# Ledger of designs, part 1: VH-VL binders against SAC3 family protein C (SAC3C)

No score or structure here was measured in a lab: all are predicted.

Target 1, 177 residues: SAC3 family protein C (SAC3C), of Arabidopsis thaliana (Mouse-ear cress) (q67xv2r213to389)
Amino acid sequence: NMEQLAKTLTSLYNIYDANRKPDYIYENEAEFRSLYVLLHLNPSSGVMGEPLSLWFRKLTFALVKSKEICFVRNLLRLYRMGNYKNFLSRTASEATYLQYCISEHHIREMRLVAVQYINNVCYKLQPYPLLRLSQNLKMKELDVESLCHECGLETCTDPDGFTVLPVKQSTFRSPED
Positions, changes and structure headers below are counted from each chain's first letter, unless a header gives other numbers; antibody chains are not in Kabat numbers.
ipSAE, averaged over its two directions, is called F for ESMFold2-Fast, E for ESMFold2 and O for OpenDDE. V2 adds 0.75 times the mean of E and O to 0.25 times the DockQ between the complexes of E and O.
Where letters were taken out, [cut] stands.
Atom coordinates printed by the task and the answers are left out, and those that the model quotes come from them; centres of patches stay.

## First folded at step 1 (VH-VL)

Design f10 (framework fv_felzartamab)
Fold by ESMFold2-Fast, scan of step 1:
Structure f10 (fold): chain C 177 residues (1-177), chain A 122 residues (1-122), chain B 107 residues (1-107)
Amino acid sequence: as target 1 above (177 residues)
Amino acid sequence: QVQLVESGGGLVQPGGSLRLSCAASGFTFDDYAMNWVRQAPGKGLEWVSGISWNSGSIYYADSVKGRFTISRDNSKNTLYLQMNSLRAEDTAVYYCAKDIEYGYWSTDFDYWGQGTLVTVSS
Amino acid sequence: DIELTQPPSVSVAPGQTARISCSGDKLGDKYVYWYQQKPGQAPVLVIYQDSKRPSGIPERFSGSNSGNTATLTISGTQAEDEADYYCQAWDSSTEVVFGGGTKLTVL
């Protein structure tokens, strides 16, 4: 479970800190430390830890400049902004395997944000093509259709044979609440 | 089928240099950390060096620091070990070893090459 | 600064259980890996992350790790299991370390 992983990572960080050598970076340290950020992207997740602003201040300059830490710092910014498109795109292209696995819940959360935005807030009046949602959410079209139905939304087929999402449906509900 | 093929071993005098290569095939080379592990005649295994998938993390055993340099060329699916200031105690079969885990250095080795013999003697 | 200590040899009769130990300070706090090496051959991974078995490795191979000692257990030992066995761990101070190896003799 995620809580147990967080405890294991904290123990590992203590070992890194206790054995710190000048100019030495331990193998996978940047990646393992980046997992802390991913576990704490949503402060409401229930995973205990110190605030990310205080946590980042403890990192050495070498760690701050690492690709793994730069990636999760950017991801945190995108997450806080609700920028689902860039969050999902960057996770797909830049995350390590382990970072991607730990991010699975937040990937789903961002996909739900996208569906809500398209239905409720998007200024387009035309039905939204599922093929475009598929591309933006990094999902197969059938999986996007399933996700829309989980959110209480109906899909239909347009005159050209494409599956579309009629926007402004009042039936939207988050499957997470 | 995963294959790792080492080359570049041979006989060299103390103080000399050798460059080892490991040609990888059968997997996406740039997704995995790679390692060199050696074994002296009649002795056990000794880890020499490791390099992450993107060369962002490189580590050496204390016995070789400052003398050996690990590197990789992902476009050629090849791992290298540049060995300088060779000593008699560097005599060993040198194995190329692939990490199990995708995308990061897990320090567990699922595939090993056949090894290449390096003999440092006068 | 971890050093891994293995017995130099272990002997068992066919069908008996072989146990090979690997000892190091606080080794139970680290993942341990086990490799089998037959003469003239490259090592083969038989156990990873303390107790997990790779596909293709017989189910008679198992592992454990607690306190200061990790153990490789081979139940119903067969003649083909005769080999050298090496444990391996990672430590933040030492990076990758191997044990000295154990020669398993089956009769």
Scores: ipSAE 0.000, ipTM 0.440, lowest interface PAE 19.4, mean pLDDT 83

Design f11 (framework fv_felzartamab)
Fold by ESMFold2-Fast, scan of step 1:
Structure f11 (fold): chain C 177 residues (1-177), chain A 120 residues (1-120), chain B 107 residues (1-107)
Amino acid sequence: as target 1 above (177 residues)
Amino acid sequence: QVQLVESGGGLVQPGGSLRLSCAASGFTFSSYAMNWVRQAPGKGLEWVSGISYSGGSTYYADSVKGRFTISRDNSKNTLYLQMNSLRAEDTAVYYCAREWGDYESYFDYWGQGTLVTVSS
Amino acid sequence: DIELTQPPSVSVAPGQTARISCSGDNIGSYYVYWYQQKPGQAPVLVIYDDSDRPSGIPERFSGSNSGNTATLTISGTQAEDEADYYCQSYDSSTYVVFGGGTKLTVL
């Protein structure tokens, strides 16, 4: 439950703020505060809160320049730009486990956009190896194959025996419900 | 190992025709999209044409549409470029390039190139 | 749609850092690739997917791509790095677009 998580994080933030000391950052504070940004990447997500521009203004300078806050600020920029390519790359290389878990639905959204892009636009009708797609999307090969099938895309075996997505052979269908 | 060898270049008159070939070896040719990229003397790289792994789809730069035809024969591991209605501005070294890409297309192997000179 | 602009030339002293830019509207939303071409030779891929190096390419080559500018960086530039450098990205209308190229001179 994301709404319950947002409430528990708010309680934690209140404890940090009540015990604020100049130039002091509590253990994991930057990470826990970064989760607020991830919960509010999409205003239509249903988790309501203070606008991110105003929320950022309330952070101390030390928190603003922390790697956890810098990561989610960059991620917010990429999300707003529609840059799914760098969103997936940055999340895979820089996110903590908690950041990854909280952003999971946005990661799934970007994975669907990537699969649609590869099938329809990106990859000039040459087969796309599922092993490479699994590495790039940070998924097991079977999970990538399942995702492709969920999107209405069929897979096949290339002459070397590897499973591939024969791009532009099937019409992408979003698995939304 | 991976090898691309272009042939068929030469001197041709304006309005003439020429057919380039690219012989591929060292990889499964039928699994890769292939491209032609040219470079006029002292100028930069210009993408000319691309063809899907099966030959079912072809793409062309606006400067060559209607005049050039890309094709391939997967049984012979050979890529072709049929060039018709040649113009002086088509003078260039023509490279055969193998396409790869995780998100976007790029060229991981290039041939040595073959010179096409269109001159009276 | 997308046009890629490179400076025509960049000069560095041996051992110094060379930076070659590739500018295009919203280029940070697309992957960028970099090629090195020495006189009389075919291009060689030196950076793919913005920042990754192919096997065999020296670690002094690195790439970045953000906003409207992608950058190829060569740290501790060697005389052998003197060459023309081309950036490349994707355009749905042509599928491949190259920058105009940058001549790197190491003096």
Scores: ipSAE 0.000, ipTM 0.533, lowest interface PAE 13.0, mean pLDDT 83

Design f3 (framework fv_felzartamab)
Fold by ESMFold2-Fast, scan of step 1:
Structure f3 (fold): chain C 177 residues (1-177), chain A 121 residues (1-121), chain B 107 residues (1-107)
Amino acid sequence: as target 1 above (177 residues)
Amino acid sequence: QVQLVESGGGLVQPGGSLRLSCAASGFTFDDYAMNWVRQAPGKGLEWVSGISWNSGSIYYADSVKGRFTISRDNSKNTLYLQMNSLRAEDTAVYYCAKDSYEYFGSDFDYWGQGTLVTVSS
Amino acid sequence: DIELTQPPSVSVAPGQTARISCSGDKLGDKYVYWYQQKPGQAPVLVIYQDSKRPSGIPERFSGSNSGNTATLTISGTQAEDEADYYCQAWDSSTEVVFGGGTKLTVL
């Protein structure tokens, strides 16, 4: 239903554009326009639309400076950099309810990127504490453990009683595949 | 350019307290873990404490546990080390060091110039 | 937990290869990092994750890590490479440990 949402937002944008007044922002316009960026955050997604570089150039100066558009512009940068920690932190603290709902797919994607990165790159053979992962992914520790298991990874308890993720497990698989 | 500038060092008597600060610039401070590393005059490097990007994970060397407290203020791009119950053996240059990752345990890719702490009577 | 042992000093002639060892129990199972420190200066990272060079570090610096021993190798050693070198690893208790340091003399 993201395609239906994209169609509805496009219709709304046409109404805004048809009734454009210089330097005027309609109620909720910045938020609804920010949803376009979130829907097109991943260029490999199936959602059709204008490239973001061209889309941004069409925004008024007032819209470009809005909190909602500034938030998604920063989020796009973090997404393209693979900066999962800041992406997840900022969505948790700054997103509106609608922005968060549309971002759910990308939040999950960033969490999967984090688990894969930690397993494959972060530590040579040292276990990664699940408490660290839970804080970084903005999840409860038990939910992180479930995510790791969903990715084909095992967890265990270290000598100090902490739950840890042994790294370099060859069993990693994306549950989205 | 990345800069880390330590301050707060000085002469203090045994049992006294000092608070060190490290002002960071040239990078996104809240993206990285931060560390304190010390070096006694003419001696080697000793890791003191590390703090994750969000203060959610904090670790200390056994020699300072219960006496030192690491903290950070991401709104001010500043790292702190509160040192209590200071001992002569704590005399050292204290370096602020940036980790390459959001959680410490990686490399220290940038270091400050250090601030000298002298504990003597 | 782990203790890292380095030789206290290594001497080489200009243009020769310097090798600095860092030994610890099962060190090959951990990432090792190397720092260069010149008198009165802060340490500088020269090798990370066993063998990788940060931007700006000369190609003559290389590293390896296998079994119980990590090695920092400086090929074609120059006078400017004279410094103290420290290895570092992170153990399973989340404590960072440094080696005792090696003074490299280029004569």
Scores: ipSAE 0.005, ipTM 0.503, lowest interface PAE 11.9, mean pLDDT 84

Design f4 (framework fv_felzartamab)
Fold by ESMFold2-Fast, scan of step 1:
Structure f4 (fold): chain C 177 residues (1-177), chain A 118 residues (1-118), chain B 107 residues (1-107)
Amino acid sequence: as target 1 above (177 residues)
Amino acid sequence: QVQLVESGGGLVQPGGSLRLSCAASGFTFDDYAMNWVRQAPGKGLEWVSGISWNSGSIYYADSVKGRFTISRDNSKNTLYLQMNSLRAEDTAVYYCAKGYDEWYFDYWGQGTLVTVSS
Amino acid sequence: DIELTQPPSVSVAPGQTARISCSGDKLGDKYVYWYQQKPGQAPVLVIYQDSKRPSGIPERFSGSNSGNTATLTISGTQAEDEADYYCQAWDSSTEVVFGGGTKLTVL
């Protein structure tokens, strides 16, 4: 329950703020505050809260410059732009365990955006290797194949023995409908 | 177009005081942290002080703590640095620098020279 | 408490690749930023968050940051790239830290 988690984090933030020393940052505070951004990446998620633009303005100078807050602020921009490649790359290399768990649904959303883009908007009808898709989506090749099948896309084996996605041959269907 | 214009630099004696100003234009001043960075003649860059968008968080380098005071007037789009008890080692070009989303410096003024000498 | 160490000078021939290092304890755990400064001018941001280029910065500029060392790479170095280059990181304690600077000579 993301709504309940958001309420719990808000209670924690109130404790931080009530006991704040002017320049002090509590242990793990930057990480826990970053989770708020991840919970509110998608305005349609149903998690109620303060708009992110106003929420960021309340952070201290040191918190804004923390690696955890910088990371999620960058993820917010990438998410809003639909930049799946950089979103997935940075999440794989920089997210803490908690940040990854909270952003797991958004990671899935970005992977679906990628699969749809590769299948639908490439102008050439060239098979796309699943090994390359695996690298770009930060997934194991078998998991990528499973994701493609969930989206209504068929995969096949290249004459060279590689598993490929024959782009524009099947209609993309979102499994999250 | 972002523009930062520093003023208030000059020659002062050791122990003297100066107030630097930075007039900002071309962006929503209230949304960004602002910083002072200095550079002594022939030396590298040294961060001096930073202030959050609402003046709620203020930080100083150890070398200036207790002597310098950073402030801002959001109604005038102006950043200030009050420098007291100046020393020869404070001689430098002082740059006004805008925080790019508050974590690094995307725009810099042309700088104003402060010379502390007898 | 982090200190950023850069070589004082790097020389390359025109068209060759220049690499400028910036070393600090656990620097790969922090974001690194790179600034170019030409004589008599204010610094210009050329790389932010380890590897990203601001709009208007030529593609020949790239960055990386891993372990204890961040690197600014300039491919096909041109005469106009002669400048002092500074790395910068944010110390989690509250201080912005700059490296000592590297003078790049293209000859």
Scores: ipSAE 0.000, ipTM 0.460, lowest interface PAE 16.5, mean pLDDT 83

Design f5 (framework fv_felzartamab)
Fold by ESMFold2-Fast, scan of step 1:
Structure f5 (fold): chain C 177 residues (1-177), chain A 120 residues (1-120), chain B 107 residues (1-107)
Amino acid sequence: as target 1 above (177 residues)
Amino acid sequence: QVQLVESGGGLVQPGGSLRLSCAASGFTFSDYYMNWVRQAPGKGLEWVSGISGSGYSTYYADSVKGRFTISRDNSKNTLYLQMNSLRAEDTAVYYCARDYEGWDYYFDYWGQGTLVTVSS
Amino acid sequence: DIELTQPPSVSVAPGQTARISCSGDNIGSYYVYWYQQKPGQAPVLVIYDDSDRPSGIPERFSGSNSGNTATLTISGTQAEDEADYYCQSYDSSTYVVFGGGTKLTVL
């Protein structure tokens, strides 16, 4: 329950702030504060809270400069830009385990956006190699195939034995509709 | 009214030392990260060093690490830059700049600068 | 570490739109800031967070940042806009980095 998590984190932040020392960062504080950004990455998510622009302004510079906060600030920018490739790449390489778990829905969202783009908008009517999708979406090839099927798309094997996604399939549907 | 006033610049020989000061007024000095940014004659801006509000954390550009030391005295609202082992390429106008302590790294207020010339 | 590249100069006639680019690998993934510097003066912040204006900065100044290029746009350029312009950004490991600067000439 993301709303309950948001409330629990807010209570924790109040404890940190009540005991604040200049430039001091409590154990795991940067990571726990970064989760607020991930929970509010999509303002339409329904998780109540302070707008991110005002929330960031309340952080100390030590927190702002922390690896965990820098990561989620950059992730917020990529999310707003619709840059799914860089979003997924940076999440795979830079996220802590907890950050990854909390951002799971947004990772799935970005992967769905990628599949839709490749099927519906992709320039050429040439099958898209699942190996390339696997690399770009940071998933195992079998999991990419399952995701494509979940979106109503069929995959096939090319003459060289590689699994490919035929593009422009009219059966595309978002499982998150 | 926020003001930053630099002093301590001048002519110094290669290998020499200088200490720059920046007198701050019009805001709660200890709440702000402070920075030194330099500009060689006819050249662009180069960030030199930064220091947290409490003075606990300091940061340096690779070109000055081990030679320059940033410090502050919050009781006097003053920022310092101790420059040792000066080189000809350190010749520049040195600006004191206030950093927004929150979510951003931009400089909202700058001093007028103090010229450091490293020459024989 | 990201490196920021700006054109050394841009020329525009009064009343026309000036565009100054700032190129860096994945710069669209970071916030960009823009400073104006007139001869003998300290820099002045004109854009922060890619596109936001500080109080007192004219509406003709705007910014954008996408992919590998951030852009400062000055619409209806005035004679007093003639200055050097610097972009600034950062990444997860680099505190501050400036572009080389662009001299804007209003002919």
Scores: ipSAE 0.000, ipTM 0.468, lowest interface PAE 15.5, mean pLDDT 83

Design f8 (framework fv_felzartamab)
Fold by ESMFold2-Fast, scan of step 1:
Structure f8 (fold): chain C 177 residues (1-177), chain A 124 residues (1-124), chain B 107 residues (1-107)
Amino acid sequence: as target 1 above (177 residues)
Amino acid sequence: QVQLVESGGGLVQPGGSLRLSCAASGFTFSSYAMNWVRQAPGKGLEWVSGISGSGGSTYYADSVKGRFTISRDNSKNTLYLQMNSLRAEDTAVYYCAKDTYYEYLWGDYGFDYWGQGTLVTVSS
Amino acid sequence: DIELTQPPSVSVAPGQTARISCSGDNIGSYYVYWYQQKPGQAPVLVIYDDSDRPSGIPERFSGSNSGNTATLTISGTQAEDEADYYCQSYDSSTYVVFGGGTKLTVL
């Protein structure tokens, strides 16, 4: 339960704040605080909490400048811009284990954005190779094929034996809708 | 098209005051932190001051703290720098610079757009 | 307090690779930005978040940041790349910090 997790993290933050020394960062504090941002990336999320702009203002300057907080602030920017390529690339290369686990839902959201873009807007009339989509979405090819099918899209095999996604299929539907 | 246009620079005597303005267009002004960065003739870049998108938080370099005041009027898309008690070492081209992300990401992102600058000369 | 050190000048022949360093204690734990400035002009952002390129910046510009050194790399350097280059990061006590600048000469 993400709401319960948010409450647990808030309790942990209160312990850090009660024992605070200026510009001192406790072990794993920046990472645990970064999880709050990941829980609140989507404004439509059911997770209750303080608005991110007010929440960031409460952080010490040392925390704001930490790599963990800077990473999630950058992810927030990429998420809001719909920049799925950089969001997925940076999450795969820079996220800690806990950051990745909390962000799994948003990673899925960005992958769906990518599939929709490729089918509806990009690559007019040219089948898109699933191997390339696999690389871009940071997924195994079979998992990408399953995602495409979940979105109402068909895949096929080209004359050379490669699995491809025919674009401009009218059957596209987000599985989250 | 993002544009930042500075004005208000000029010659002033030591101990004097000047107010710089930066007119912004081409983006949602209130959503971005804004900054002043200066460059003395033939020297490098020095960050002077920053202000959050809402105007609720301001930050200053130690060299100008207590003498300079940054402010903004979001209804007019304009950034200001009130400079008091000016010294010869404040002589520089002053640039208006937009933060790369929204108001609460101060100091951990760079500046994606800069104005052309306005020259401030402090001389007797 | 963090201090960013750049070499004052770097020279390369056209078509060769230019590398400009920016050294700071533990700089790899913070994001670095790079700016190009030509005489009489405002700085232009060429690299953000250590290695990302803004729209409109040629692919020959790239960046890296690890340990105590960030590097701006210009592959196949062109005459038009001749300029001053500044790195920038941040510090908890001083907020925004710029390197001293590097003059790139292409000849």
Scores: ipSAE 0.000, ipTM 0.487, lowest interface PAE 15.3, mean pLDDT 83

Design n11 (framework fv_nisevokitug)
Fold by ESMFold2-Fast, scan of step 1:
Structure n11 (fold): chain C 177 residues (1-177), chain A 122 residues (1-122), chain B 108 residues (1-108)
Amino acid sequence: as target 1 above (177 residues)
Amino acid sequence: QVQLVQSGAEVKKPGSSVKVSCKASGGTFSSYAISWVRQAPGQGLEWMGGIIPIFGTANYAQKFQGRVTITADESTSTAYMELSSLRSEDTAVYYCATDYEYGSWYDAFDIWGQGTLVTVSS
Amino acid sequence: SYELTQPPSVSVAPGQTARITCGANNIGSKSVHWYQQKAGQAPVLVVSDDSDRPSGIPERISGSNSGNTATLTISRVEAGDEADYYCQVWDSSSDHVVFGTGTKVTVL
């Protein structure tokens, strides 16, 4: 239902633009406009709309400098860089309720990027502690273990009694594929 | 991760113009703003303006409006500051700076170029 | 026009505390950043968003911001703290970055 939300937001933006006054920002306008960025964070999404580069050019600088727009622009940068740790940390601490709800798919996507990076790309061959992964992904340890298994990865218990993820497993498969 | 490298020192005559470059490396160039800040000998820091590449639109301090032009070339990840109608009072070190790590555009400048000394003398 | 006023100079003995003020109407509603600049060098961000310390900056350097005054506090001052210090805000009314007038800190 993201398509319907996108249409509703576009109608709201038209009302804001029709009633624009210099230096005036409507209540919740910055938040509602920030949702557009979140809906179009992944250019491969099926949500119809204007490219973000053209969309940003239509905003006043006061809107661009708002807390809500700064937050989603920061998220866009982190998303494009694959910086899953900071993306997940900032979303957990700074997102409004509505921003968080719209971001749920991207949160899951960043968590999958993290698991793939740790298993496939990480230079170290030492098993990765699930407790650390839990902290970085902002998830309960049991949920992280489920996510690893969903990605085709095995977990085990080390000699100290901690659950760990052996890295470089060839069985990795993205659940989104 | 992000680094800013500026062009070398310039000596210019009064009435001419100078164009200083600032090459950014690391990160996504369009995602951060680049500001220009000057400092005359023995004086404080003075913001001249900045550019947000994704907008292609520059913002200028009122004092420099009409004399300064700030541009960006995303293909080379380079920002430029051109100051025209140079006077001896324009002798200063010119810095480019960005708030990349904070991502708030024109907030905290965590990364600075090395500075470019522009001397205006006849 | 929004102006950030700092004292021109502050003198402090080693091991003591230096306090540098940055004054402006309702500055407490803005995010204040602080820079240290040593002779011949580019400025270095030492405090961001009123009180946050960038990585690598010693804990003896701290900031606060309330009402009409922001303050940079340098505890247990060392000779290496001699520098010029500048506060900075973004002014939404003028859409401009504003730097303070600067304070020279001398360690006696």
Scores: ipSAE 0.005, ipTM 0.534, lowest interface PAE 10.8, mean pLDDT 84

Design n12 (framework fv_nisevokitug)
Fold by ESMFold2-Fast, scan of step 1:
Structure n12 (fold): chain C 177 residues (1-177), chain A 122 residues (1-122), chain B 108 residues (1-108)
Amino acid sequence: as target 1 above (177 residues)
Amino acid sequence: QVQLVQSGAEVKKPGSSVKVSCKASGGTFSSYAISWVRQAPGQGLEWMGGIIPIFGTANYAQKFQGRVTITADESTSTAYMELSSLRSEDTAVYYCARGRYYSGWSYKFDYWGQGTLVTVSS
Amino acid sequence: SYELTQPPSVSVAPGQTARITCGANNIGSKSVHWYQQKAGQAPVLVVSDDSDRPSGIPERISGSNSGNTATLTISRVEAGDEADYYCQVWDSSSDHVVFGTGTKVTVL
């Protein structure tokens, strides 16, 4: 549960702040603080908290330079840009277990953005191979096929037996959660 | 280096309960899942349940629902599995294992404890 | 309930290839992990996410997963490969870890 996690993190942050020493980082502090950014990637998510711009200003220099905080700061930028490929690639390769779990909903959002972009905006006349989409979305090919169908899109098999996504289908629809 | 160290062997009577411990060292305890897997003599691996210490909630296999309790103490980096109403069929080696869960993509056990033999006999 | 079926045993000569199957409906849509367990020891993860090898695992050990069958392949088999091998998936529909029935590999 995200609400239980948010409460636990708030208590932990208070302990860190009360025991602050210059340029000292407690074990796992950077990771746990990074979870705040992931909980607030989408301001309309319903998770209450202070704006990220104000929150970042309160971090020590040592925390700002940590790999965990740098990761989520970059992830926030990619999320805001709709850069699904780099968002999904970096999350798969750099996220800790907790960072991945917290970012699950945003990973799904980015995968939906990718399917929509490939169908509606990507200006190609040839069908898009599901194997390539599988690699870019960090999903198994069958799961990508299911996601395409969930979005109202049809897939087909090419002459060589590979599954492909015909682009420019007018049937695209965002699935309900 | 991550290491999971379990408590020693137990001999119990039918109807009693047993509590096995698993102490983690060398890695992050709170943010990883700790699962319990048992193996009866000459039999296969059977998942009992797991806990993510920072969330404080456990997930149990249906077969063990109501008689297994999995807990964690973050201050000592120790996970516990308590099994009640013991039967002779519960005689097994009980393992703790660290799991990585990536949103339904995979749930794999990268480190295992040495195992704890629990013998249930009258 | 989702079940993973393995052959009870596989016998191979040294230097040959052992193949251990793990069967289930549409297992190719799941991530399969493989564990090696030697007598008196805890299991060791030898293949993760269908085909990835953890650090320290010999290149002779590989995995694949497609359709209804996942396969663990041990090439150039050595006496030290004698062990029980288990496949494992996460069944998201039940929120449960599922282990295969196990395969005992014997090297002549």
Scores: ipSAE 0.000, ipTM 0.502, lowest interface PAE 14.5, mean pLDDT 82

